VHH binders against F-box protein At2g26160. Designs and how they scored, part 42

Target 1, 331 residues: F-box protein At2g26160, of Arabidopsis thaliana (Mouse-ear cress) (q1pez8)
Amino acid sequence: MEKPEWSELPGDLINLTANRFSSISDVLRVRSICKPWRSAAATPKSFQCNLPSSNKMIETVLSPTTFFRVTGPSSCSYKGWLIRTKQVSESSKINLLSPFFRQLLTPSQQTLDLLKFEVSEIRQSYEIHIFDKYLIQGVIGKEGPSHILSRVVFLDNLIFAVGQDDKIWCCKSGEESSRIWTKIKNQVEDFLDIILHKGQVYALDLTGAIWWISLSPLSLLQFTPSIPMDYDGYDSCNKRLVEYCGDLCIIHQLRLKKAYIRRSQRTVGFKVYKMDEYVAKWVEVRSLGDKALIVARDSCFTVVASEYHGCLNNSIYFVDNVRKSVIRMKL
Short names: E, the ipSAE of ESMFold2; O, the ipSAE of OpenDDE; V2, 0.75 times the mean of E and O plus 0.25 times the DockQ between their complexes.

## First folded at step 18 (VHH; framework vhh_7d4b_2)

Design y6 (from w7 with T106E; at its last look DockQ between E and O 0.41; V2 from the best seeds 0.00; counts 0 for: pae E 2.7 > 2)
Fold by OpenDDE, look of step 18:
Structure y6 (fold): chain B 331 residues (1-331), chain A 121 residues (1-121)
Amino acid sequence: as target 1 above (331 residues)
Amino acid sequence: QVQLVESGGGVVQPGRSLRLSCAASGFIFDDYAMGWYRQAPGKQRELVAVINWRGSSTEYADSVKGRFTISRDNSKNTMYLQMNSLKPEDTAVYYCATLESYEGDEEYDYWGQGTQVTVSS
């Protein structure tokens, strides 16, 4: 049976098929087939999306980004590279970026044929870019850890965000020009982070409790109890959600203020908590085992350390002071 | 490697104009808000002008408002600062930077090396 040339597929079928791809990897593969497929399979582009705020002085842009494992063509090595892709806002070009930084891995004029590599998708995310007009007035943002960069979740045609009021807001994602944010009603708690987990949206409140967001009716339900741990010895504790081994976990990033630079915080440790379903209590994860935790600006996820160059097991990778840092979990 | 390279600085008399340029490379220029900073001798660095990703929104320090114009050409990965009616008080090293830090932390911002602007009679 002559392998059907995908390039000869009728346009209507191409369109129908291309629109069904949800994975960026698939989209990229489809786009590599031919021009008609490329045209039909559009990649998500960066778009201006102001987070829910009464403050008109703050503008935001959401940029879709995807983390990939890339292995070389001569895959004599089982190990791959962790990379991040980002769509250029006004072009069809996709750039390869560092997973931790916003640096291009390749010169802008060079194109990489990813078909020559083994590429697997790890995680999709949205990077939030902030334009705060108050900066010009010397008003530097709120003291404390910034959670705004990780506080966006896309689910179907909805976008969820933690607003500046620390409340959960929702809007329709397809309406770029007239996005009306709606605050979820009856919120009592303040929220720090949002995550998509197993097709559901969860939010982390200030107390360390996880809330489930119901879509019908749009509401918040407490899913887990609060974490009892108090970090009085630290200047700040950045709390984030992460999926670990299929479970929703909480990361506590412990920070100290640098004495001379009020705005600079140093990460001095991490705590990871997992819910014990049997006792309905948070339990500290003391070892990540063969996994490495990636704490990026816009996303947190785990990887099998042995599958990546430069990754150590039982380690947390994060960025402090424009440097990639690694902390090994203490057993 | 991320690079921001400023140019266009120089020595000018009061009332004259200069146009600074900032050439960006190593990152997705279109996705970043940008700004100009300046640092005068013995003074702290101050933000002079900011521009959003598409150039549709700009803000200026009060000291330069009406005299300076920030713009960008994303097709050229270049940001500009048109400085008119220059004053001696405008004398400083001018820096180009990304403005992506919500907290104002310089940790995630990229900076150029700066270009000297001297306004003197």
Scores: ipSAE 0.531, ipTM 0.783, lowest interface PAE 1.0, mean pLDDT 83
Fold by ESMFold2, look of step 18:
Structure y6 (fold): chain B 331 residues (1-331), chain A 121 residues (1-121)
Amino acid sequence: as target 1 above (331 residues)
Amino acid sequence: QVQLVESGGGVVQPGRSLRLSCAASGFIFDDYAMGWYRQAPGKQRELVAVINWRGSSTEYADSVKGRFTISRDNSKNTMYLQMNSLKPEDTAVYYCATLESYEGDEEYDYWGQGTQVTVSS
């Protein structure tokens, strides 16, 4: 039973997406002078930035995006809506996007006066897009190429990113006309994710070990052991980093291996791991309490469920790739 | 609402040309590399031509190289496929799609509804 993804959304999730913004999510163009919007956009470039590469066959672009919580003018409940934004140009115009699908909420030129709304930044993120001509030449005429999700992190005047080669790259974030990306040397492991946590950059490898990025010298140092062996027919490469209750945690999205299924993989569950510092062991997090996890295609973060319309406690919200819909799973 | 709408298909004789168009809306077209796929009756879908977000880099399947030309106009949110010297084996439904997944995984890509191209007689 294949139906439109938006019609299959759980009723409680509709409020988490911008559907409650019939005045905002309708056909609107935003011209905003709100301080939170302007301040939150100061770090991201107002335009796409290419990652430099010495390999002329591989092209990359870095596309900044920001998640906001938007509350109405008279909301005594303090509940709000989750939106994603991208700045179109340096003219202070902002595209409003679905937080999960990167689709425009409105292509129209209607203007909304956001001075009557409060906005708060949840997370700054970057989308990395890679056009790898070597890979394309190997798959064209068979199946389409893939473009994996990546994470970027700012620290001081540096940008860190996980590239398509599963290695960590670094460059300066200044107003320099050309950005020089440097691959951190001596990377033996392949990496799945990076995050800024308590003022430091951490990276997650394929085994579920977390690595700390040192700036003096620029290098990687293993910070935790690998997560427990939990291998039972699931793809091991669907792990992400998240902050939960002040701790750095690992989310393992349980998807069946592609080798046994010749169609789009389905998510059958999630496991969340937290490091118990006293015994130096990974412990499974059995409940998110009053929080929810937002698993977007390019970001993974937590929210306090009661602060969002239609958001349920102890829940994980993610994209069902087969139905192209947002799904809730209780942890 | 994301839409990719193909047009320009039809029935033509071998050796003739067709120009397909793909009109995009509901997403930021300039952010996406794009591709044309085709699926002949009873066959698997195959990627035929690709173009990066700027239009500066392209690749083609061997079966169409030298005959097909992919292009895009970001000011019109439109991608094109110029198909010259058409052969009966080019008969297929042609789809435009984003290239967020090199494996053709639907989780990341948006797809058009397709336009029929028939090369007959």
Scores: ipSAE 0.356, ipTM 0.718, lowest interface PAE 2.7, mean pLDDT 70
ESMFold2 (binder alone), look of step 18: mean pLDDT 83; pTM 0.844

Design y7 (from w7 with S101D; at its last look DockQ between E and O 0.50; V2 from the best seeds 0.43)
Fold by OpenDDE, look of step 18:
Structure y7 (fold): chain B 331 residues (1-331), chain A 121 residues (1-121)
Amino acid sequence: as target 1 above (331 residues)
Amino acid sequence: QVQLVESGGGVVQPGRSLRLSCAASGFIFDDYAMGWYRQAPGKQRELVAVINWRGSSTEYADSVKGRFTISRDNSKNTMYLQMNSLKPEDTAVYYCATLEDYEGDTEYDYWGQGTQVTVSS
C-alpha cells in the first residue's frame, strides 16, 4: 500500500485535522509536512493579556512555551537535553531556549531541524511577561508588586489567573481584544499559585491548602487541608504547585534575605509535600528518588534525572537571581 | 549569549540632541519590554524610559519627559532613545536593559555595558 502522501490530503481535511492537535510537538510535526499543513496548524503566539488588576499601569504578555527532551541523532546515549521552546510574538518562528533562562540556545538566524533529533514534550506552559509602568518613577529596584509568573493556567477556552488581589480570576482565552476578567465568587482565601492537573485547575492558597476550581458553576472548593508547617526561621517561603508521580504536591522554597541587599533573597532549602490520601495529611517528601525537580519561572515539573545530561537524582534545579542552582534533597 | 550593546553616546553641548541605540541579541527581543537607565557619577542608577514589547506604550521619568523619546524596531532587534534638549544633568552612563520582573527577588534583566553621554558647555 503506497504510503499516502500527507501532502496530498484535501485542504478541508487538513484543516480539520490540523486544528485538533493540542500537543506542540504534534503541531510542529504537522507544520513540517508541507505549506498547507503549516498554514493550517498555527502555533500559539504570544499575546497581550493583562492580568486582572485595578492597575492600568501594568501590561502583561503571555507567551506559550514548551519544555522538551531532545536527544541527538547519534544517540549512543539515552540521555537527552532539557530545552525550552518559545514562540516569537510576531512571527511563526519558534526559538529554543534554556529551560531556566530566557537565553537563546541557538543564534536567531540559525534554524535547527528537529527532525534530526528525537524530541519529546515534557510540559506546556505560558510564560508571563510583565511591564509595570510604575517602575519608571524612580530608582532601579523599586519594590513592585510581586508578580508570580506561574499564576496562569489555560483550560480549554478559559484562562485562569491569580490577580493582584491574590484572588482567582477567569476569562475567555479566545477573546483577545476584549478580555473580560471575572473574579470567581465567594473567595475567602488568598491564592499563590495555579496549576493544571489531570485536566482540572487547582489553586494553592496562602495557607498551603489546595483548592479545586469548578467550572460549572464557576467556584472554588477546598480540596486539601492546609499545610501545618510554619517557617518562622525563614524570611520567605514561596509556595508552588507541582505534579509529582501523578500527585499534586506543594513545593516550599525557603529563602533568606541577604543582609547586604535588602531585595535579594537566597534560597536555602526546599520542602516538598505530598498528600497522604489515606490519612488526609500532608507528608513531607524527603527524597525525589531518581527524579529531579525543575523549578522554572513559569513551570515546575519533575524529570527522570538519568534521562538528562547534567541532571542529578534527588535534586532540585532552580534559579536564584541569574544563576542556576541545584540543591540535593536531604534524606 | 544575551547581549545588549549601546551606542550613540558622546559629548554634546546643552540644548543639543543625541540618539542612542541598543542592539539586542541572544534573546527574543519582541517578547521583552525594554528600558533605558542612566547612572550619573555618585548617583544611583535610575530608570529613564521604558517601552513595552510592541512599542505601543512608553513611559518616562519626570526629569526627561517631553525631551526624550524611547522607541524600538523589533525587526532590527534595536531600541532607541532620542534625547533632545539635553541638559548638563543628563550627563550619565546610559544603559539598555530588558524589563522583566519575577517575584521581585529574581532579576532576569539583561543589561548592556552602557554608553557615556556628557552634556557640557
Scores: ipSAE 0.300, ipTM 0.662, lowest interface PAE 1.7, mean pLDDT 82
Fold by ESMFold2, look of step 18:
Structure y7 (fold): chain B 331 residues (1-331), chain A 121 residues (1-121)
Amino acid sequence: as target 1 above (331 residues)
Amino acid sequence: QVQLVESGGGVVQPGRSLRLSCAASGFIFDDYAMGWYRQAPGKQRELVAVINWRGSSTEYADSVKGRFTISRDNSKNTMYLQMNSLKPEDTAVYYCATLEDYEGDTEYDYWGQGTQVTVSS
């Protein structure tokens, strides 16, 4: 199910974005002129925040990032481009990035239409950056499983994150520069993902069960059973949470275990699961309908395909680990 | 377009020094931990020095500890490797790279083209 491949599709989205902007400075001028653009393009302060870790040899920092849909003048078809942005700290300037590769967009050669350029926020997320001192040793003793999938969400005056120890941590959010992280007590499972859904925080464990995070008292309650695990030989850590059509869903990216692939792991497919709340049973979602799933390194979300140039329905867009390119796969 | 460009390599006698530079563009340099790798002919590539995104934490391979110093200047998007007391065993192509510990498979790392360092009499 890896055919046909549209390896140039994210490039089409990125190229169209670059063609609409001549430079980063031109984007900042548009933000200054267009009031809705300024408001919609704003991100939280671009402060890095340290993610707690039980292992001092591994440092993790999170930096805020925001995904936007950008549309041209109102005379256009209202199809837009997907971009990632990061604010330059303590300024109104914004860097434009590729949504998948965290690469600065090439300066556009096209002039910017200053009067009618519009920006819509899709999702706030955090880029995750890891400094692992064990790499220098080159030994088998690297600590911890994949911490690269850590996630953070905000609710009320709290920040929740999956730490490098795969446990849920919490701290107060605010204007203070210091943060004191507290691990939620009595966590018997390892966690892969966390999401804000309908005003509540949910976490996904390694078995594919979803846990609800209570605020009074601060605790974890198992909300669903585990997903079915019929797929032996696949990496069990490649599961993510996504909201699809108002429901929480689990996405399992099917990658063969390292031992079954000589050097490289490649994605051979996806499974998407939705909870049937009446029967408390996981059911497979076999089609995304008019939606596409965007699987970025540090975020996973759906878009309405018809709202984006070059975006096909019932499709999953993700990074190919083998070729270092964005791939389209039909669900 | 992402680019990492090494410079400062050359041929030197044992005991001398070289300073390598790595100029970065096309990505937000301040967000990445960085490292220097080297690969001698017929040998596996090895990571010899690493530095976090702020430059506040570093680590070195035992073979270069005390002789090499990694540093970075985020205002210039540049990383450096000061190599002192060079030995013939240091002869290799040196590469700068970003460090993302994605199970050690370098899936999201950016790499330079390399610069040759040769230490011979």
Scores: ipSAE 0.508, ipTM 0.802, lowest interface PAE 1.7, mean pLDDT 72
ESMFold2 (binder alone), look of step 18: mean pLDDT 86; pTM 0.870

## First folded at step 19 (VHH; framework vhh_7d4b_2)

Design z1 (from y5 with G104P; at its last look DockQ between E and O 0.55; V2 from the best seeds 0.00; counts 0 for: pae O 2.9 > 2)
Fold by OpenDDE, look of step 19:
Structure z1 (fold): chain B 331 residues (1-331), chain A 121 residues (1-121)
Amino acid sequence: as target 1 above (331 residues)
Amino acid sequence: QVQLVESGGGVVQPGRSLRLSCAASGFIFDDYAMGWYRQAPGKQRELVAVINWRGSSTEYADSVKGRFTISRDNSKNTMYLQMNSLKPEDTAVYYCATLESYEPDLEFDYWGQGTQVTVSS
């Protein structure tokens, strides 16, 4: 079979096809085909996108980021490294970063030839950079956002976010000037997190219930019942959604209650819950088995621990007070 | 590794000017807001000025408003603090920092070693 001359495809078809690729790995593959394909497939770039907020003093930048598994070419080991990539602003360059921090893994002047490595995409996300003008005015924490970490989800031409008012907002992912946030109507609950799962957007409310976001009409429907949220002696203020073994799960990060300095709060444990569909009840996941849970700032996901260097099974990796930490799940 | 290196500090008389620089490396500089802190002897560290990722938005502590100007050159991965009309009260170690986390109690994630500014007659 004669190798197809991909460069000879009509430009319209190239453009149409190239624009359908959403994964960074696919985009990179498309860009590697030839010049016409490269031109047609633009890499995701960072852009200013202020999250919905009553506080006009907050500026937000969204930057696409992707988690990858990287293995060496001559490695006898099947184990790889978990890395995160980030587009360098308006440049065509992509940087390799720590999964948990915004640190470059390599000097900025050095270029890595990824063709020498085996690279597989794990998860796409958006890093959120927040500039709060109230910080300088010493009004930190008084009139600031209720949530420490903002969450955004991209679906087709839409962006969903949990706003500062703890409600779900949506905007079109078009030009900067056209990004008008609209609050979904008739929301009765406050929300903590949002996730893309199986092509649909779900949100976690304060009561621990998961809601499904309908696009037509744009509305919220309760998908799961609430979950008990009280832990004696602990603050479970950090609640996240994660996909585990194809199911949506809820993560409760347990921290010690400290009266005055939140930054000094220590994570003491995690609770993970899965919905039992047969009984329609939340069940605690006491073991992650051969998997590790990655709780990064902008994303939560699971990996097979044995596939990664320095990754323990039945463990949760997270950032606590600007340091990487790990907790093993207790049976 | 993320590095922030301050320079430009020194000893000056009241009313004089200094320009501090912060050279950044180990991260994507133009994606982050930056800022200056200062700590005087026996006092708590205080935020002096902040600048957004583009340099289009700045904020200042009331004590330095009208006298200090924060700026950045993203092409050089450098942030600046122009300090005019310096006062003895401005005497402190000045620290460069990057804002990476949005937490009420965590203002900046990375810090430089600081540069000494002394204003004395």
Scores: ipSAE 0.171, ipTM 0.585, lowest interface PAE 2.9, mean pLDDT 82
Fold by ESMFold2, look of step 19:
Structure z1 (fold): chain B 331 residues (1-331), chain A 121 residues (1-121)
Amino acid sequence: as target 1 above (331 residues)
Amino acid sequence: QVQLVESGGGVVQPGRSLRLSCAASGFIFDDYAMGWYRQAPGKQRELVAVINWRGSSTEYADSVKGRFTISRDNSKNTMYLQMNSLKPEDTAVYYCATLESYEPDLEFDYWGQGTQVTVSS
């Protein structure tokens, strides 16, 4: 399958962006729509931590990544391309990557004419990289959680993550030496995702219920009921949180519970749910309207489709598990 | 665009040594833990040795422990497998790969095409 045009920079644009931006602040100076708080924000930093997993500690690195919209010269169309960036460790350099495959986009050394391009930040997230040395023990079925790709969320001086045990952990953000993780007590369900929404932290459990994380005391409070999905035949653990039109929504990626022995999991569709707070019931979102959903490995967010070359309305873009290709599905 | 290329395989007598190399390009090598897998004819692919992103932590399958050494040079985007005291049962195609995902088919990992190692007299 072919990649959407908007998800990859053309070869000539790759040459124009071959000179890496020196920092995130330099990127923000290119005719971009920046929030006031971003102009004062410090550059995010990678840090290592050891996340708990059953009776083991799994080596983990949390590496910041930022998604941008890049538009061509100011005299061109307002359509642009989606890119991912990462800062090079111990350097002020920034790598440009494809948003879905984390492939480098810097094929040559060229001076970039920043006056001709506009760069707009879409969102910041963290890549989670793990090293599970216990995989080598040769025990069939000894694997970590397949959905460790859940988000890492920062609020105030705290970091929240879904751990290898599918439970929510937190620690103080501080320097890399600040690595004391505390599991939030009394977690009755397994969790799939976590998100910062309107200044508060929410978590998604396996049943599709959303929980609010209280900071005083540190606890989980059920915020919504479970979604009304019939899970017969489908994997129940492929759900993500996304903010859509100002509301929290649940994206359920429909993968068959039993795959053919010789085949990997296949996505057959998506369901999107939002809470009708007047009736306190989940309702299915049947159309994304003029939007598209980007389901990247470590982030899930919406874009306005008309702002991107080749991006279709009412569409969900995700990665095929076997071919390592981007697939579009109409909602 | 992303590429992992194994080299250094060949046919050797039992008790000899080989050194495999894995050259990486097209992604940020320093961000990834890496591993060597092998697949003998008619058998499932198995993980032989693993190394974290810094090279400071390693682990080996019991069948090769004490004989094989995994290492990496991040400045050259290259991972190595030093294989000493080779046995006929080490005969397999050896693959380098990233160690980023689990179930069912290492969803987010990059893979090399493999290099043949044959140990026979």
Scores: ipSAE 0.538, ipTM 0.789, lowest interface PAE 1.6, mean pLDDT 72
ESMFold2 (binder alone), look of step 19: mean pLDDT 84; pTM 0.854

Design z2 (from y1 with G104P; at its last look DockQ between E and O 0.31; V2 from the best seeds 0.00; counts 0 for: pae E 6.1 > 2)
Fold by ESMFold2, look of step 19:
Structure z2 (fold): chain B 331 residues (1-331), chain A 121 residues (1-121)
Amino acid sequence: as target 1 above (331 residues)
Amino acid sequence: QVQLVESGGGVVQPGRSLRLSCAASGFIFDDYAMGWYRQAPGKQRELVAVINWRGSSTEYADSVKGRFTISRDNSKNTMYLQMNSLKPEDTAVYYCATLESYEPDTEFDYWGQGTQVTVSS
C-alpha cells in the first residue's frame, strides 16, 4: 500500500511534512495529552468485552482514542494540526496516528517533544476491535455472519454501542474480567449511531429520529420526530450524529443505492439537519459557515476551519473506502 | 507506510521444521488480529492459522493442526509460524495478513508479498 497522500487531499486537515516530525517516533511520553485519560471517570487502557453471537462468544477490545489539536511554539500562528492518538495498553507510550486511518504519523525510532507544543483535546472515544472466530474461519470464500460494534459511549458504570444488527448493546464498565455485552431488550427500532451529549446518551434510528437512553429503567425513549424522508435513489442507512454549535445534528451522507450497479457507488453529497426547538421541526443546515465536519469511522465532530492548516470552511471531510482516501466536499 | 514482510521460507526435507516471521510496520500491530495464508501452485489461497491481537486465542486449518504453531511478539511487531513435521503438501507461498472483523472495507487489510516454502526429498 501507498503512504498517505497528505499533499493530494482536497482541503487537507493536516499540513504536516515528514521533516516536521523527523525527530518523532511511536515512543512518546506526553503528560499534557495524557491528563484527560488519567481521570477517575474512564479506564485509560484497552480492555476486553465478550459479545455473544448465536452459540459462540466473540472477543472484542475497546481501545481509547483521542483527537487533538496540536499547535507549534510560534505565537504568530493559531493554526494547528489535527491528530489522533492512542495509548499503548498498560504503558505510558502514546501513538500518534493519522486522523482518518490507523496509520502511524511518525517513522519508528523517532520522538516528538510535545513540551514545545500546545495541545487541546477535541474528542475522546473508543475504537472497537473484534476477533470473530466465525468470520476468521470463513475468510476463505468470504462468507459468514459478522457482528460489528460501532460507537462506544460511557455513562456512569455502563458502556453502550451500536451493533451491526442495528441494535444497542450495553456492558458493565470497570476492571472485571467477566465483561459481557448484552442487548437492551424490547428494542422496537433499528439504530445507526449513538452519542454522549450534555450528560445524556442519545441514539439515532434509521428514520432520522433521535432517542435518549434512560438508566432507570434501562430503556429507549423517543426524543425527536424523524427527519424528512423524500430521498429517492439513496441509501437510508448513512446517517450520523454530531454536535454542532451546541446542538445535536444529523448528518445524512447521500450515497447511491446498489441497485445502480452500472454507475459508480459513491457519495454525491451531504444533508445536515438540526432541530428547531421552538417549532419542534427539523431544519436543514445549508452552510457550516467557518466550520468543517470531520467524519471518521468511529467519530464525527466539528472543527473551526481557520484553526487548522489545510482546512477549508463549510466542508465535510470523510473517508471513501473504495479509494482508501480522504475526500473533501463543500456543504 | 503500512508494510508486512514475510521471511524464513526455504527448501527443506519432509519431517523437518521451519519458522516463518512476519514483520509489521506503519500501524499499531497489537490492535489487530493476524493470520497466515498459503497458496500452492494451481490452487486457491487457503487459511493456515489465525491469532487474536493479544495472542491468547488461535485457530488452525485441520491440515496443519498439531504441527504448526502461530504466535506473536507485540513488543517486536512480529508474528511467527512454527512449522514442524513438514510434508510435501505444505509446499506453497505463505502470506502474512491483517485480520479485521469490522465492516467489509479494505482499510488496513494488508498482505505481504509472501515467502516460498518447498518441502521435497
Scores: ipSAE 0.138, ipTM 0.539, lowest interface PAE 6.1, mean pLDDT 70
Fold by OpenDDE, look of step 19:
Structure z2 (fold): chain B 331 residues (1-331), chain A 121 residues (1-121)
Amino acid sequence: as target 1 above (331 residues)
Amino acid sequence: QVQLVESGGGVVQPGRSLRLSCAASGFIFDDYAMGWYRQAPGKQRELVAVINWRGSSTEYADSVKGRFTISRDNSKNTMYLQMNSLKPEDTAVYYCATLESYEPDTEFDYWGQGTQVTVSS
């Protein structure tokens, strides 16, 4: 069978097909085909996208990032490394980063030939960079606006975000000048997190209920009931959505309540909950089994622990302050 | 490793100028907002100036407004602090830092070792 001459495809067809690839790995593959395909396939770039906020003093940049499993060519080990990649501004260069930190794994001057490695995509995400002008004005924590970590989800030509007002906002992912944030109407609850799951956008509210976002009409529908959120002696202020074994789960990060210094809050544990569809109740997941949960700043996901160097079964990896930490789930 | 290296400090007379530089490595420089801190002897570290990723937005402490100018050259991975009309009160160790703030009380993620600025007659 004569190898198809991919370079001979009509330009329109190339453009149509290239633009349908959302996976970074796919985009890279497409770009490796030939010059016409490379030109047609644009790499995700960092862009300014101020998140919806009542505070005009906040500037935001969104940068695409992808988590990969990387294995060495001669490695007798089935284990790989979890690596995060980020495109360097407007360049075609991609940097390798720590999964939990924004540190370069290799010197910026060194180029790694990824063709020598086995690379598989694990998770796509967006890093959120925030510039808060109130920091310089001395409004540190006392009288300034309360800032909550915003979450963003990209779906088709739309961007969804949890704004600073704890509400869900949406904008078109087009040109910067056309990015107008619109708050979804008739929101009663405050939201903590947002996730893309099975091609749909879901949001976690303050009561622990998950909401589904309808695109037509743009609206929120409660998908799950609420979950108890109170833990005696702990602050469960960090609540996240995660996909686990094909199901949406909720993660509660438990921290010690310190009255005056949020910075020194130590994570003491996690609770994971899964919805039992038969009884329509939240059930605690007491074991992750052979999986590990990665709770990164911009993304939360599970991996098979045995597939990664330094990854333990039934463990949660997270960042506490500036340190990578791990907690084993207690049965 | 992430490195921030400050330079340009020294001893100057009041009314003179200094220009501090911060050379950054080990991270994507143009993805980070940057800033300068200073710490005087016996005092707490204080924020002096901040600059956004593109250099299009800057903010200053009231004590240095009109005298100090923060800038950056992303092509060189370098941030600058032009200090004019220096006063004895400006005497401190000046630190370069990356800004990644999700909350109002968040600190800069990475710090340099600092450079000494002494303003004395």
Scores: ipSAE 0.377, ipTM 0.686, lowest interface PAE 1.5, mean pLDDT 83
ESMFold2 (binder alone), look of step 19: mean pLDDT 83; pTM 0.837

